# VH-VL binders against q8ixk2r445to577, part 144

Target 1, 133 residues: q8ixk2r445to577
Amino acid sequence: FFGMLQNKGLTDYCFDYNPPDENQIVGHQVILYLCHGMGQNQFFEYTSQKEIRYNTHQPEGCIAVEAGMDTLIMHLCEETAPENQKFILQEDGSLFHEQSKKCVQAARKESSDSFVPLLRDCTNSDHQKWFFK
Key: E = the ipSAE of ESMFold2; O = the ipSAE of OpenDDE; V2 = 0.75 times the mean of E and O plus 0.25 times the DockQ between their complexes.

## First folded at step 7 (VH-VL)

Design p74 (framework fv_axatilimab)
Fold by ESMFold2-Fast, scan of step 7:
Structure p74 (fold): chain C 133 residues (1-133), chain A 120 residues (1-120), chain B 107 residues (1-107)
Amino acid sequence: as target 1 above (133 residues)
Amino acid sequence: EVTLKESGPALVKPTQTLTLTCTFSGFSLSTYGVGVGWIRQPPGKALEWLANIYWRDDKYYNPSLKNRLTISKDTSKNQVVLTMTNMDPVDTATYYCARIPYGDYEFDYWGQGTMVTVSS
Amino acid sequence: DIQMTQSPSSLSASVGDRVTITCLASQDISNWLAWYQQKPGKAPKLLIYDASSLESGVPSRFSGSGSGTDYTLTISSLQPEDFATYYCQQHDNLPLTFGGGTKVEIK
């Protein structure tokens, strides 16, 4: 699968990666932003190794769980995907992170219209359901 | 700044179709993430969600009102229309339209409501 | 469908009182909960979203808390304009569902 990775509960929010410096692609938090269908910053590929790849830069970026946290950050892709970069896209639309046994959930950042994907205990929430569009 | 106002018939006979229009100002349904929903409240009862429509024409309906509801929008007129078929006295309620600001499911501004009575 | 059970159905209070209203969801709603205030003859007004985020322009005496299935709305010092009916709403899953309402009346 590839395209915009959209949230079911936030009807028009997509995975988005827009680092402030193109020369420093890694280490910044992945966000959710209104889906526009125009930008490299919202185009992701789900691979057979269960990676979520950001291919608009060389070397390619891979979404990873930040060590000791529930946030998702961009990291350089490895030849063999490490466990912190593997997300199982399940039939019901959940993105399950086996290493932590948690699911990726859309969450509001503070008191604002700013949203981010975070790891949370798995529930049957629409905010934990994702699909490629 | 943001205002919404419902309009439609105050009286409807059983089996007839109800058509309500929400006219709004201070925002546009061409704005990314924005939606409008309909909620009703029978006299002395709780709020019940009916339907939502979003800027990209995505539509969602309460399943308990199966096949009775249609929601549509006219972005150029700043209007959202709700149609409900086969009206029954139990559908007597105040009907509200409300704005959804960010593509989610919360309602931040509400219209004043329009009372619809269903009787013979 | 997610059932929202709100308690109490009504309460009597005096100006200056601390008022607490509870909302129980039939399943974990992950903090996707809003609170509304409705005065007699008026439309509802959004007070709180995401369980604890105060809507712009809402007085700081209103606060929300909770997680999982259990949520509360607190008014720290009730004012005359706060006598109203309060509703919770889960905005986690479709269909959207509201609590039964809590009427805050003059004691």
Scores: ipSAE 0.403, ipTM 0.821, lowest interface PAE 2.9, mean pLDDT 89

Design p75 (framework fv_axatilimab; at its last look DockQ between E and O 0.88; V2 from the best seeds 0.00; counts 0 for: pae E 3.2 > 2)
Fold by ESMFold2, look of step 8:
Structure p75 (fold): chain C 133 residues (1-133), chain A 120 residues (1-120), chain B 107 residues (1-107)
Amino acid sequence: as target 1 above (133 residues)
Amino acid sequence: EVTLKESGPALVKPTQTLTLTCTFSGFSLSTYGVGVGWIRQPPGKALEWLANIYWRDDKYYNPSLKNRLTISKDTSKNQVVLTMTNMDPVDTATYYCARIPYGDYEFDYWGQGTMVTVSS
Amino acid sequence: DIQMTQSPSSLSASVGDRVTITCLASQDISNFLAWYQQKPGKAPKLLIYDASSLESGVPSRFSGSGSGTDYTLTISSLQPEDFATYYCQQHDNLPLTFGGGTKVEIK
């Protein structure tokens, strides 16, 4: 799948990546932002290797979760997807991170008006449901 | 200052259609992420969610009532309208409209409510 | 549908008391819980969202806690203006559902 990855429970919010330096895309956190469909910050590809690729940049970025962490961070894609970059987008809309055995949930960033995707124990929450638009 | 105010008839007869208008100020449904919802409370009973509408016209209805409910907005007038068909005495309640500040489901500002009585 | 059970239905307390109100969800709601205050003849007022996040302008004597199915609103030192009815609401899944309310009265 390719497009904007939207949250069900947080209406009209999408995965967004806006690194502070366009030439240094590695190591920054993926956020949630209002879906606008313009520009390149909200376009992702879900691949046959179970990667979520930020493919508007060369070299391409892949979303990862570092061991023991719950934040989604941009890494460089590799020829064979590392385990920390594998996500299963299930038919019910849940986004499962294989290595951690946790699900991606829309969450409010501490004491702010901003939102981020984070790993949490899997539930049937609308905030753990995702779809491409 | 964010305010919402409900308006409509105080008395309707069984089988009639209720139309309620929420008029608000201090925000606009052209503001990205914002929504408005309707909630009712029968005298002495629990609050019951009815419907939500969001800035891009996404609409959600309580499935127990969805064939009776229609929600719409007029962004230029800062209004949201709820229509509920086939009113019954059990629908007697105070009806509230409330703002949803983001695409989520919590309500940060509520109107004062309007009491609607359904009787012959 | 997710049922929300509040307890107690009412309580009597004195100014300065610590007050605790409990809300039980019929399933895990992932901390998507709001608390509202409603005074007689007035609109509900949002106090807490996301189980523990304090709404802007709400006094710090209000706090929320809990996880999974069990959630609590605490008023650390009750003030005269806090005598009201309090409601919880899950904001996790549609349809949205509310607790039955807890009336806090002066002893």
Scores: ipSAE 0.390, ipTM 0.800, lowest interface PAE 3.2, mean pLDDT 89
Fold by OpenDDE, look of step 8:
Structure p75 (fold): chain C 133 residues (1-133), chain A 120 residues (1-120), chain B 107 residues (1-107)
Amino acid sequence: as target 1 above (133 residues)
Amino acid sequence: EVTLKESGPALVKPTQTLTLTCTFSGFSLSTYGVGVGWIRQPPGKALEWLANIYWRDDKYYNPSLKNRLTISKDTSKNQVVLTMTNMDPVDTATYYCARIPYGDYEFDYWGQGTMVTVSS
Amino acid sequence: DIQMTQSPSSLSASVGDRVTITCLASQDISNFLAWYQQKPGKAPKLLIYDASSLESGVPSRFSGSGSGTDYTLTISSLQPEDFATYYCQQHDNLPLTFGGGTKVEIK
């Protein structure tokens, strides 16, 4: 699966990553932004290694969850996907992080009009449902 | 200033189709993330969600009423239209349209509502 | 569908009182809960969204709290203009559903 990774509950919002330096793409947080389909910032791929890859730049980035965190951070992809980079995109649209055993949920940043994907306990929330477009 | 206003018939006969129009200002359905929903409220009763429509023409309906509801938009006129077929006295209610911000499911601005009575 | 059980159905209070209204969801709604105020003959007004976020222009005496299935709207000091009916609404899952309402009446 590849393309824009769009949320069901937060209508018209997609995974978005815009590193300040295109030559250094790791270390920043993945956010949610209105789905526009215009840029590489919203192009992701779900791989057979259970990675969510940001492959519009070289080297390729893979979304990871750092220890003790609930945010999605861009890391470099590895030949063998590390445990903190493994996700299961289930048939029902839920995006499950294997290591934390939590689901990716669209959430509003506190006191802002910005949105981010966060790890939360898995529920039937539409905000935890994702699909590629 | 954001405003919404419902318009349509105050009286509908049973089995007839209700058509309501929501005319709004202060925002546009061409704006990314913006939506408009319809909610009704029988006299002295609680609120019931009917349908949502968003800027990309995504439409969502209450499953219990889905077969009777159609929602559409005319962005150029700043209007959203709701049709409801096979009206019954039980459908007597005040019907509201309301704005949805940021593609969410809550309603931050509401019209004043229009009372619709279904009676022979 | 997610059922929202709101309690109490009605309460009597005096100006200055602390008022608490509760909503219980039939499942975990992940803090996606809104609170509305409705005065007679008027449309609902959004007070709180995301369980605890205060809508712009809403007085600070209104607050929302809770998690999982249990949520609360609190009016710290009831004002004359606060006598109204209040509704909770889950905005987690379709179909959207509202609580039965709580009428706050003057004692």
Scores: ipSAE 0.841, ipTM 0.938, lowest interface PAE 0.6, mean pLDDT 95
Fold by ESMFold2-Fast, scan of step 7:
Structure p75 (fold): chain C 133 residues (1-133), chain A 120 residues (1-120), chain B 107 residues (1-107)
Amino acid sequence: as target 1 above (133 residues)
Amino acid sequence: EVTLKESGPALVKPTQTLTLTCTFSGFSLSTYGVGVGWIRQPPGKALEWLANIYWRDDKYYNPSLKNRLTISKDTSKNQVVLTMTNMDPVDTATYYCARIPYGDYEFDYWGQGTMVTVSS
Amino acid sequence: DIQMTQSPSSLSASVGDRVTITCLASQDISNFLAWYQQKPGKAPKLLIYDASSLESGVPSRFSGSGSGTDYTLTISSLQPEDFATYYCQQHDNLPLTFGGGTKVEIK
C-alpha cells in the first residue's frame, strides 16, 4: 500500500515527516498533521518487509522506534529490515510494532494542539487504527 | 471570544421534523481541524451525543439515531444545522451545539442550549 | 458502543472536602477521556481532556488520573462554586458516550 497514512480517531490527520534539511532526512520525529497541502511530506509506502518507507527524498527513510522509546523516528532503510523498523498493519487497522509488541497510537503533545504517533499498549481505540488513502 | 448559540422551535408536535441552527462567532469552520457537534440532554438525564461535522464536511452520526439525523454547515454564515425527523415525546431535551477544536472528539466551548418540548 | 459508568450518582460534601468521582469504561479507551462540569440551568464546561490534561482557565484544584478502563476526577479542596453535576466522556471511539453524571451537592 502507499499514500497518506490516516488516523481513524483524528479527523483529517496524517503521518507527516518534514525534516528541516532535505539532505538530512534521519533522526527527526514523525508527526501527525492535517491531511491538506503537505503533499510530499505525507506520502508513505508500506512494503512487503513491513516497513513504513519515506521515499520523498534520497536516501530513503524508514520509520523506526528505538529500544525503550515510544516515539517514531526516521532512520535509514536497510537491505534487510531490522526488527525495530517492522510494523504489521493488521486487518482491523492496528499498526503493530513487532519488536516492542505495542501499537501506534495518535496522541496530543502535552500543552499543545500538535499530535504525534506514539507506541502504546494495544487497545481497540480508534486512535490506534490507521488506513492508507 | 468564542460563542455559540442554538435557535429553533420551543415546541414540536409528535411526528414533526425538528430543525435547529447553531450560529457561532470567534472561529470558522474553514479553519483546519475544527468541527461542531450537537449534544442533547433530556430533563434530569445524562448528555447524549448526536452528530459532528468538520471543516472538510466530514459528518458523523450517533448510530442509534442515524436514520433520523442530518447535519450540514454553511461556512460563509458561520452556521451548522441539525435536522431530526419523526419527533417523539422522548426526544424532549435541551439541545446544545459545541465546538471541536482539533479534529478530535472533545468539546471545548458550548452554546447555552435550547429547550425543545415534544407534546401534542 | 463503549459504556461509561460513573460512581457515585450523587454525593454530599462540605466546602474544603476532597471529592473523588470515578468513571469506568467498558473497554480500554487509551486515556481519551474528558470531564465536564455542569451547573444547574447552564451548559457543560470542559475541565479535563486526555484523562489528565487541564483545560486552560480551569483551577488547579481539579485533576484527572487513571488509565485503561478506570478514571478519576479529583477536587482537592471543594469550593462553593464547585457544587455541580460532573460528566465523563470517552473521546476515543465513535459513537461518543457520556457517563450518567455525578451530582456534587452541599451537605
Scores: ipSAE 0.547, ipTM 0.864, lowest interface PAE 2.0, mean pLDDT 90
ESMFold2 (binder alone), look of step 8: mean pLDDT 93; pTM 0.944

Design p76 (framework fv_axatilimab)
Fold by ESMFold2-Fast, scan of step 7:
Structure p76 (fold): chain C 133 residues (1-133), chain A 120 residues (1-120), chain B 107 residues (1-107)
Amino acid sequence: as target 1 above (133 residues)
Amino acid sequence: EVTLKESGPALVKPTQTLTLTCTFSGFSLSTYGVGVGWIRQPPGKALEWLANIYWRDDKYYNPSLKNRLTISKDTSKNQVVLTMTNMDPVDTATYYCARIPYGDYEFDYWGQGTMVTVSS
Amino acid sequence: DIQMTQSPSSLSASVGDRVTITCRASQDISNYLAWYQQKPGKAPKLLIYDASSLESGVPSRFSGSGSGTDYTLTISSLQPEDFATYYCQQHDNLPLTFGGGTKVEIK
């Protein structure tokens, strides 16, 4: 699947990756930002290896969660997807991170107008439900 | 300096259609993530959510009110309109419009409310 | 639909008292809970969102806590202007649902 990864509970917010420096495309947190419909920094690929890929820069980025952390961070994609980069998009829209056994949830992080995807215990929350475009 | 104000008829007869207008200032529905919702409160009872409309014209309705509700906006006039068909005495309530600041579902600023009585 | 149950439906308190109001959701709402204050004849006013985040301009004596299905609103030292009805609202799933309200009355 390809497209903008939107949250069902947080109206008009999409996965967004906009690194502060063009020369440092990895190591920064994935955020949620208002869906603009233009693709670009909000265009992601969900692969058969259960990766969420960001292909705007080379080498390609893959969303990962480091052990013990709850934030989604951009890492380099590997030939064999490591467990920390695998997310199962379920039929109900939940995005399940296999290694941690947690679900991706839209949450306020920095301020009332700033949102990020975080790992949380899986619930039936609409804020844990995602869809492409 | 965010303000919202509801306007519409104070008395509606059973089976008629109610049209309410929310006029606001201090923000725009052209702004990313902003929405306006409608909530009602029958006398002495709890709040009940009716409908939301957002910046890019996404609309959401309370399913319990079936196909009776229509919400629309006129961004250039700073107005949101709610239409509710087939009014019944049980729909007697104070109707509020309220701002949604960031694409979520909490309401940070409310209008003063307009009382709508449904009777013959 | 998520049912929100508030308790108590009313309570009597004196100025200076600590007041606690509870709200229970019929399912886990992942901390997507708001609290509103409504004075007689007036529109509701947002106090707290995301279970514990205090809205700008709201006095620090108001606080929210809880997780999962159980949430509380606490007023640490009740003031005369705090006598009102308080409502919880889940902002997790559509349709949006409110609690039945808790009226805080003068003792």
Scores: ipSAE 0.414, ipTM 0.830, lowest interface PAE 2.7, mean pLDDT 89

Design p77 (framework fv_axatilimab)
Fold by ESMFold2-Fast, scan of step 7:
Structure p77 (fold): chain C 133 residues (1-133), chain A 120 residues (1-120), chain B 107 residues (1-107)
Amino acid sequence: as target 1 above (133 residues)
Amino acid sequence: EVTLKESGPALVKPTQTLTLTCTFSGFSLSTYGVGVGWIRQPPGKALEWLANIYWRDDKYYNPSLKNRLTISKDTSKNQVVLTMTNMDPVDTATYYCARIPYGDYEFDYWGQGTMVTVSS
Amino acid sequence: DIQMTQSPSSLSASVGDRVTITCLASQDISNYLAWYQQKPGKAPKLLIYDASSLESGVPSRFSGSGSGTDYTLTISSLQPEDFATYYCQQSDNLPLTFGGGTKVEIK
């Protein structure tokens, strides 16, 4: 699958990656932002290795979660996906991070109009349901 | 200043169709992420959500009332209209429209409410 | 549908008292909970969103806490203007559902 990765419970919000420094594409947190339909910073690919890839810039980035952390960070993609970069997109729309046994949930980031994807215990919440548009 | 105001009939007879208009100012439904919802409150009872409409014309309805409800917007007039068919005395309530600021489901500014009484 | 149960349905308290109102969801709502204040004859006013975030302009004596299925609204020092009915609302799943309300009577 590929496209804009949209949240079911947060009506028009998509995965978005816009690093502040164009010379450092990795190391920053993935955010959620209003879906604009233009691809670019909101265009992601779900790969056969269960990666969520960001290939708008080179080298390609892959979303990862560090051990003990809840935030989704952009890392460099590897030839073989490491465990912390593997997400299982389930039939019900859940994004299950196998290494942590947690699900990706849309959540507020410190203010009412700022949202981020975070790892949380898996529930049947609409805010843990994702689909490509 | 964000304001919303409901308008419509104060008295409706059983089986008639209710049409309510929400007119607002201080924001636009062309703004990304913004929506307007309708909530009602029967006298002395709790709040009940009815329907939401968002900036891209996405519409959501309470399933218990879905076959009776229609929500629409006119972005250029800053209006949202709710239509409810086959009115019954149990639908007697104060009807509110309220703003949804960021595409989630909280209501940050509410209209004053309009009382609709359903009786013969 | 997610059912929201508030307790108590009413309480009486004196100015200066600490008041707590509880909201129980029939399933985990992942902190997608708002609290509203409704004064007699008026529309509801948003107090708290995302379970614990204070809405701009709301006095700091109001606070929200909780997670999973159990949430609490606390008024640390009740003021005369806090006479009102308080409602919780889950925003996790459609349909949106409200609690039955808690009436806070000052006297």
Scores: ipSAE 0.319, ipTM 0.796, lowest interface PAE 3.4, mean pLDDT 89

Design p78 (framework fv_axatilimab)
Fold by ESMFold2-Fast, scan of step 7:
Structure p78 (fold): chain C 133 residues (1-133), chain A 120 residues (1-120), chain B 107 residues (1-107)
Amino acid sequence: as target 1 above (133 residues)
Amino acid sequence: EVTLKESGPALVKPTQTLTLTCTFSGFSLSTYGVGVGWIRQPPGKALEWLANIYWRDDKYYNPSLKNRLTISKDTSKNQVVLTMTNMDPVDTATYYCARIPYGDYEFDYWGQGTMVTVSS
Amino acid sequence: DIQMTQSPSSLSASVGDRVTITCLASQDISNYLAWYQQKPGKAPKLLIYDASSLESGVPSRFSGSGSGTDYTLTISSLQPEDFATYYCQQFDNLPLTFGGGTKVEIK
């Protein structure tokens, strides 16, 4: 699967990553932003190793969650995916993060109109359902 | 300042079609992520969601009423129109339109509401 | 459909009282809950979104809490302008559903 990774609960919001420098693609938080259909910062690939890859620039980035954290951060991809970079995209649309046993949920940042994907306890929420378009 | 105002007939006979217009100011449905929804409230009862429309013309309807509802927008006029067919006395309610700020389903600004009575 | 049950359906309180209103969802709604205040003859006003986030311009005496299926709206020190009916709404799944309302009336 590849394309724009969209949220079922938020109308027209997609995974988005816009690194501050083309030569520095790691360390930034993944955000949710209005889907624009232009690829680039919203183009992701779901791989057979259960990675969510950002392929716009080299080296390729892989979404990860550090132990004890709930934010999705861009890391460098490894030849063998580490556990913190593995997400299971299930038939019902949920993105299950194996290492934490939690699901990716669209959430509003406190006191703002911006949205981010965060790890939360798994529920049947539409805000925890994702699909590629 | 964001404002919304509902307009339409105060009295509707059973089996007729109801058409309500929401006219708004202070925002545009050409703005990314913005939507407008319709909610009704029968006298002394709870709020009931009817339909939402969004900036890219995405439409969502309450499944229990979907066969009777049509929602549309005219972005240039800052208007959203709701049509409901085959009106029945149980549809007597105050009808509200409300803004959805960012593709979420909460309603941050509401119109004053318009009372629609369905009676012979 | 997700059913939202509010308790109590009504309560009587005095100015200065601490008031709590409960909203129970028939399934886990992942904190996708809003609270509205409605005064007689007026449209609802958004107070709280995402279960605990205070809407701009809403007095700090209002607060929301809870998770999963059980949510609470608290008014820490009731003021005369707070006598109204309060509604919860889940926005986790379509169709959107509201609670039956809790009328806060003067004692």
Scores: ipSAE 0.212, ipTM 0.758, lowest interface PAE 4.1, mean pLDDT 88

Design p79 (framework fv_axatilimab)
Fold by ESMFold2-Fast, scan of step 7:
Parts: structure tokens; C-alpha cells; sequence
Structure p79 (fold): chain C 133 residues (1-133), chain A 120 residues (1-120), chain B 107 residues (1-107)
């Protein structure tokens, strides 16, 4: 699949990656932003290796769980996807991170009115359900 | 300052259609991420959610009432309209409209409410 | 539908008292819970969002806590303006549902 990765619970919020420094693309937090349908900062590819790839630059970025945290950040993709970069998109729309046994949830960022994807205990919440559009 | 105000008839006869208008200021439904919802409260009872509409015209309805409800917006007038068909005395309530800040489902600012009595 | 059960349905308290109101969800709502205050004849006012985040302009004596299915609103030192009915609301799944309300009355 490829396209905009949208949250079922939040109307019109999509995975978004648009770091302020073009020369330091890797290492910043992935955010949720209103789906604009323009530009490639919201276009992702879900691969057969269970990666979520950001293809707007070369080398490609892969969404990863930040070490010791519940936040999602951008890392460089590897030939063999490491466990922190694998997300299982399940039949019900949940995005399951097998290494942590947690699900990706749309959540408010503590210091702002912005939304970010975070790892949380898996629930039946629509805020934990995602689809490509 | 964000303000919302409900308007509509104070008295409706059984089987008639109710039309309520929410007029607001201090924000726009052309602003990305914003929505407006309708909630009602029968005298002495709890709050009951009815419907939401968002800036991209996404609409959500309470399933128990979905066959009777229609929500629409007029962005140029800063208005949201709720229509409810086949009114019954049990629909007697104060009807509120409220703002939804960022594409979620919580209500941060509410109108004063308008009382609708359904009686023959 | 997710059922929200508030307890107690009413309580009597004096100025300066610590007041605790609980809200129980019929399933895990992942902290997608808001608390509202409603004074007689007036519209509800948002106090707490995301279970524990204080809305701008709300006094610090109000706090929210809890996780999963069990949530609490606490007023650390009740003031005269706090006599009202309080409602919890889940926003995890549609339809949105409210608790039955807790009326905080003057003793």
C-alpha cells in the first residue's frame, strides 16, 4: 500500500513528516497533521517487510520506535528491517508494534495542541485504527 | 472570543420536523480541523450527543437517531443547521451546539442552549 | 455503545472540602475522557480533556486522573462557585456518551 496514512478516530489527520532542517532529516519525531493531499510529506509506503517508508528523499526513511520511548521517529531504512521498524497493519486497522506488544495511537502532544502517533496498550479505540487513502 | 448561539422554535407539535440553527463567531468551519456538534439535555436528565459536522463536511450521527437527523453547514454565514424529523414529546429538551477544536470529539465551547418543547 | 457510570449521583459538601467524583467506562477508553461542569440554567463548561489535562483558564484545584476504565475528577478545596453538576464524556468511540452526572450540593 502507499498513500496517506489516516486515523479513523481523528477526522482528517494523517501521518506527517516534515522536519525543519533538510540536512538533518533523520531522528525527528513523526507527527499527525491535517490531511492536505498535497506534497510528499504525508505519503508513505507500507512494505511486505512491515515497514512504513517515507520516500520523499534518498536514502529512504523508515518509521521506528524511539529507543526507550513510546514515540515514533524517522530512521534510515535497512536491508533487513529491525524489530523497532516493524508494524503489523491488522485486519481491524490497528497498527501493532510486535517488539513492544503495543499499538500506534493518535494522541495529543503533552506540550501543545498538536497530535502525534504514540505507542499505547492495544484497545478497540478508533484512535488506534489506521487506513491508507 | 468564541461564541455560539442556538436558534429555532420553542414549541413543536408531535410528528413535525424541528430545524435548529447554530450561529457562531470567533472561529470558522473553513478552518482546518474544526467541527461543531449538537448535544441535547431533557429536563433533569443527562447530556445526549446527536451529531457532529467538520470543516471538510464529514458528518457523524448518533445511531439511535440517525434516521431522523440531518446536519449541514453554511460556511459563509458561520452557521450549522440540525434537522430532526418526526418529533415526539420525549424529544423535549434543551438543545446545545458546541465547538470541536481539532478534529477530535470533545467540546471546548458551548452555546447557551435553546429549549424545545414538543406538545400537542 | 460505551456506558459511562458516575458515582455518586449527588453529594453534599462544604467550602474547603476535598471532593472526589468517579466515572466508570464499560470498556477501556484509553484516556479519551473529558470532564464538564454545568451550573443550573447554564451550558456545560469543559474542565479536563484527555483524562488529566486541565483546560486553559480552569482553576488548578481541579484535576483528573485514571486510566483504562476507571477515572476520577478531584476538587482539592471546594469553592462557592464549584457547586454544580459534573459530567464525564468518553470520546474513544462513536456514539459519544456521557455519564449520568454528579450533583455537588452545598451542605
Amino acid sequence: as target 1 above (133 residues)
Amino acid sequence: EVTLKESGPALVKPTQTLTLTCTFSGFSLSTYGVGVGWIRQPPGKALEWLANIYWRDDKYYNPSLKNRLTISKDTSKNQVVLTMTNMDPVDTATYYCARIPYGDYEFDYWGQGTMVTVSS
Amino acid sequence: DIQMTQSPSSLSASVGDRVTITCLASQDISNYLAWYQQKPGKAPKLLIYDASSLESGVPSRFSGSGSGTDYTLTISSLQPEDFATYYCQQWDNLPLTFGGGTKVEIK
Scores: ipSAE 0.058, ipTM 0.704, lowest interface PAE 5.7, mean pLDDT 87

Design p8 (framework fv_axatilimab)
Fold by ESMFold2-Fast, scan of step 7:
Structure p8 (fold): chain C 133 residues (1-133), chain A 120 residues (1-120), chain B 107 residues (1-107)
Amino acid sequence: as target 1 above (133 residues)
Amino acid sequence: EVTLKESGPALVKPTQTLTLTCTFSGFSLSTYGVGVGWIRQPPGKALEWLANIYWRDDKYYNPSLKNRLTISKDTSKNQVVLTMTNMDPVDTATYYCARIPYGDYEFDYWGQGTMVTVSS
Amino acid sequence: DIQMTQSPSSLSASVGDRVTITCLASQDISNYLAWYQQKPGKAPKLLIYDASSLESGVPSRFSGSGSGTDYTLTISSLQPEDFATYYCQQHDNEPLTFGGGTKVEIK
């Protein structure tokens, strides 16, 4: 699958990665932003290695969650995907993070109009359901 | 200032179709993430969600009533219309329209409500 | 669909009392819960969203807490203008569902 990764519960929001410096694609948090349909910073690829790849820049980035954290951050892709970069997109649309055994959930960032994907205990929430558009 | 106001008939006979219009100001349904929903409340009873419509014309309906409900919008007129077929006395309620400020499903501003009585 | 159960259905309290209203979801709603206040003859007003976030302009005596299936609305010091019916609503999953309401009557 490839395209804009959209949330079912937060209906007009997509995975978005817009680092402040295009020469430093690693280390920043993935956010959710209104889907614009133009690809670019919202274009992701789901691979056979269970990676979510950001192919807009070279070298390619892969979404990861560091041990003990709940935020999704951009790492460099590796020859063999490490467990912290593996997400299982399930039939029901849930995005299961293998290493933590948690699911990706659309969440409001503190008391703001900004949204981010975070790891949370897996539920049947529409905010934990994702699809490529 | 955000305002919403419902309009429609106060009395409906059983089997007739109800059409309600929500007219709003202070926001636009052309704005990203914004939606408008309809909620009803029978006298002395709890709130019941009916339908939502969003800026991209995405529509969502309560499954219990889906075969009876149609929601539509006219962005240029700042209006959302709800149609409900085959009215029954149990559908007697105050009908509200309310704003959804961004694609999350809470309702931050509500209209005053319009009372619809269904009787012979 | 997700069933929302509110307790109690009604209560009487005096000005200055701490009032707690509970809301139970039939499944985990991941903190996607809103609280509304409805005064007699008026439309509902949003008080709390995302279980604990206070809506702009709402007095600080109102607070929300909880997680999973169990949520509470607390009024730390009841005022005369707080006479109303309070509703919880899950905004996690379709169809959107409301609790049965809790009527707060001032003694």
Scores: ipSAE 0.185, ipTM 0.754, lowest interface PAE 3.9, mean pLDDT 88

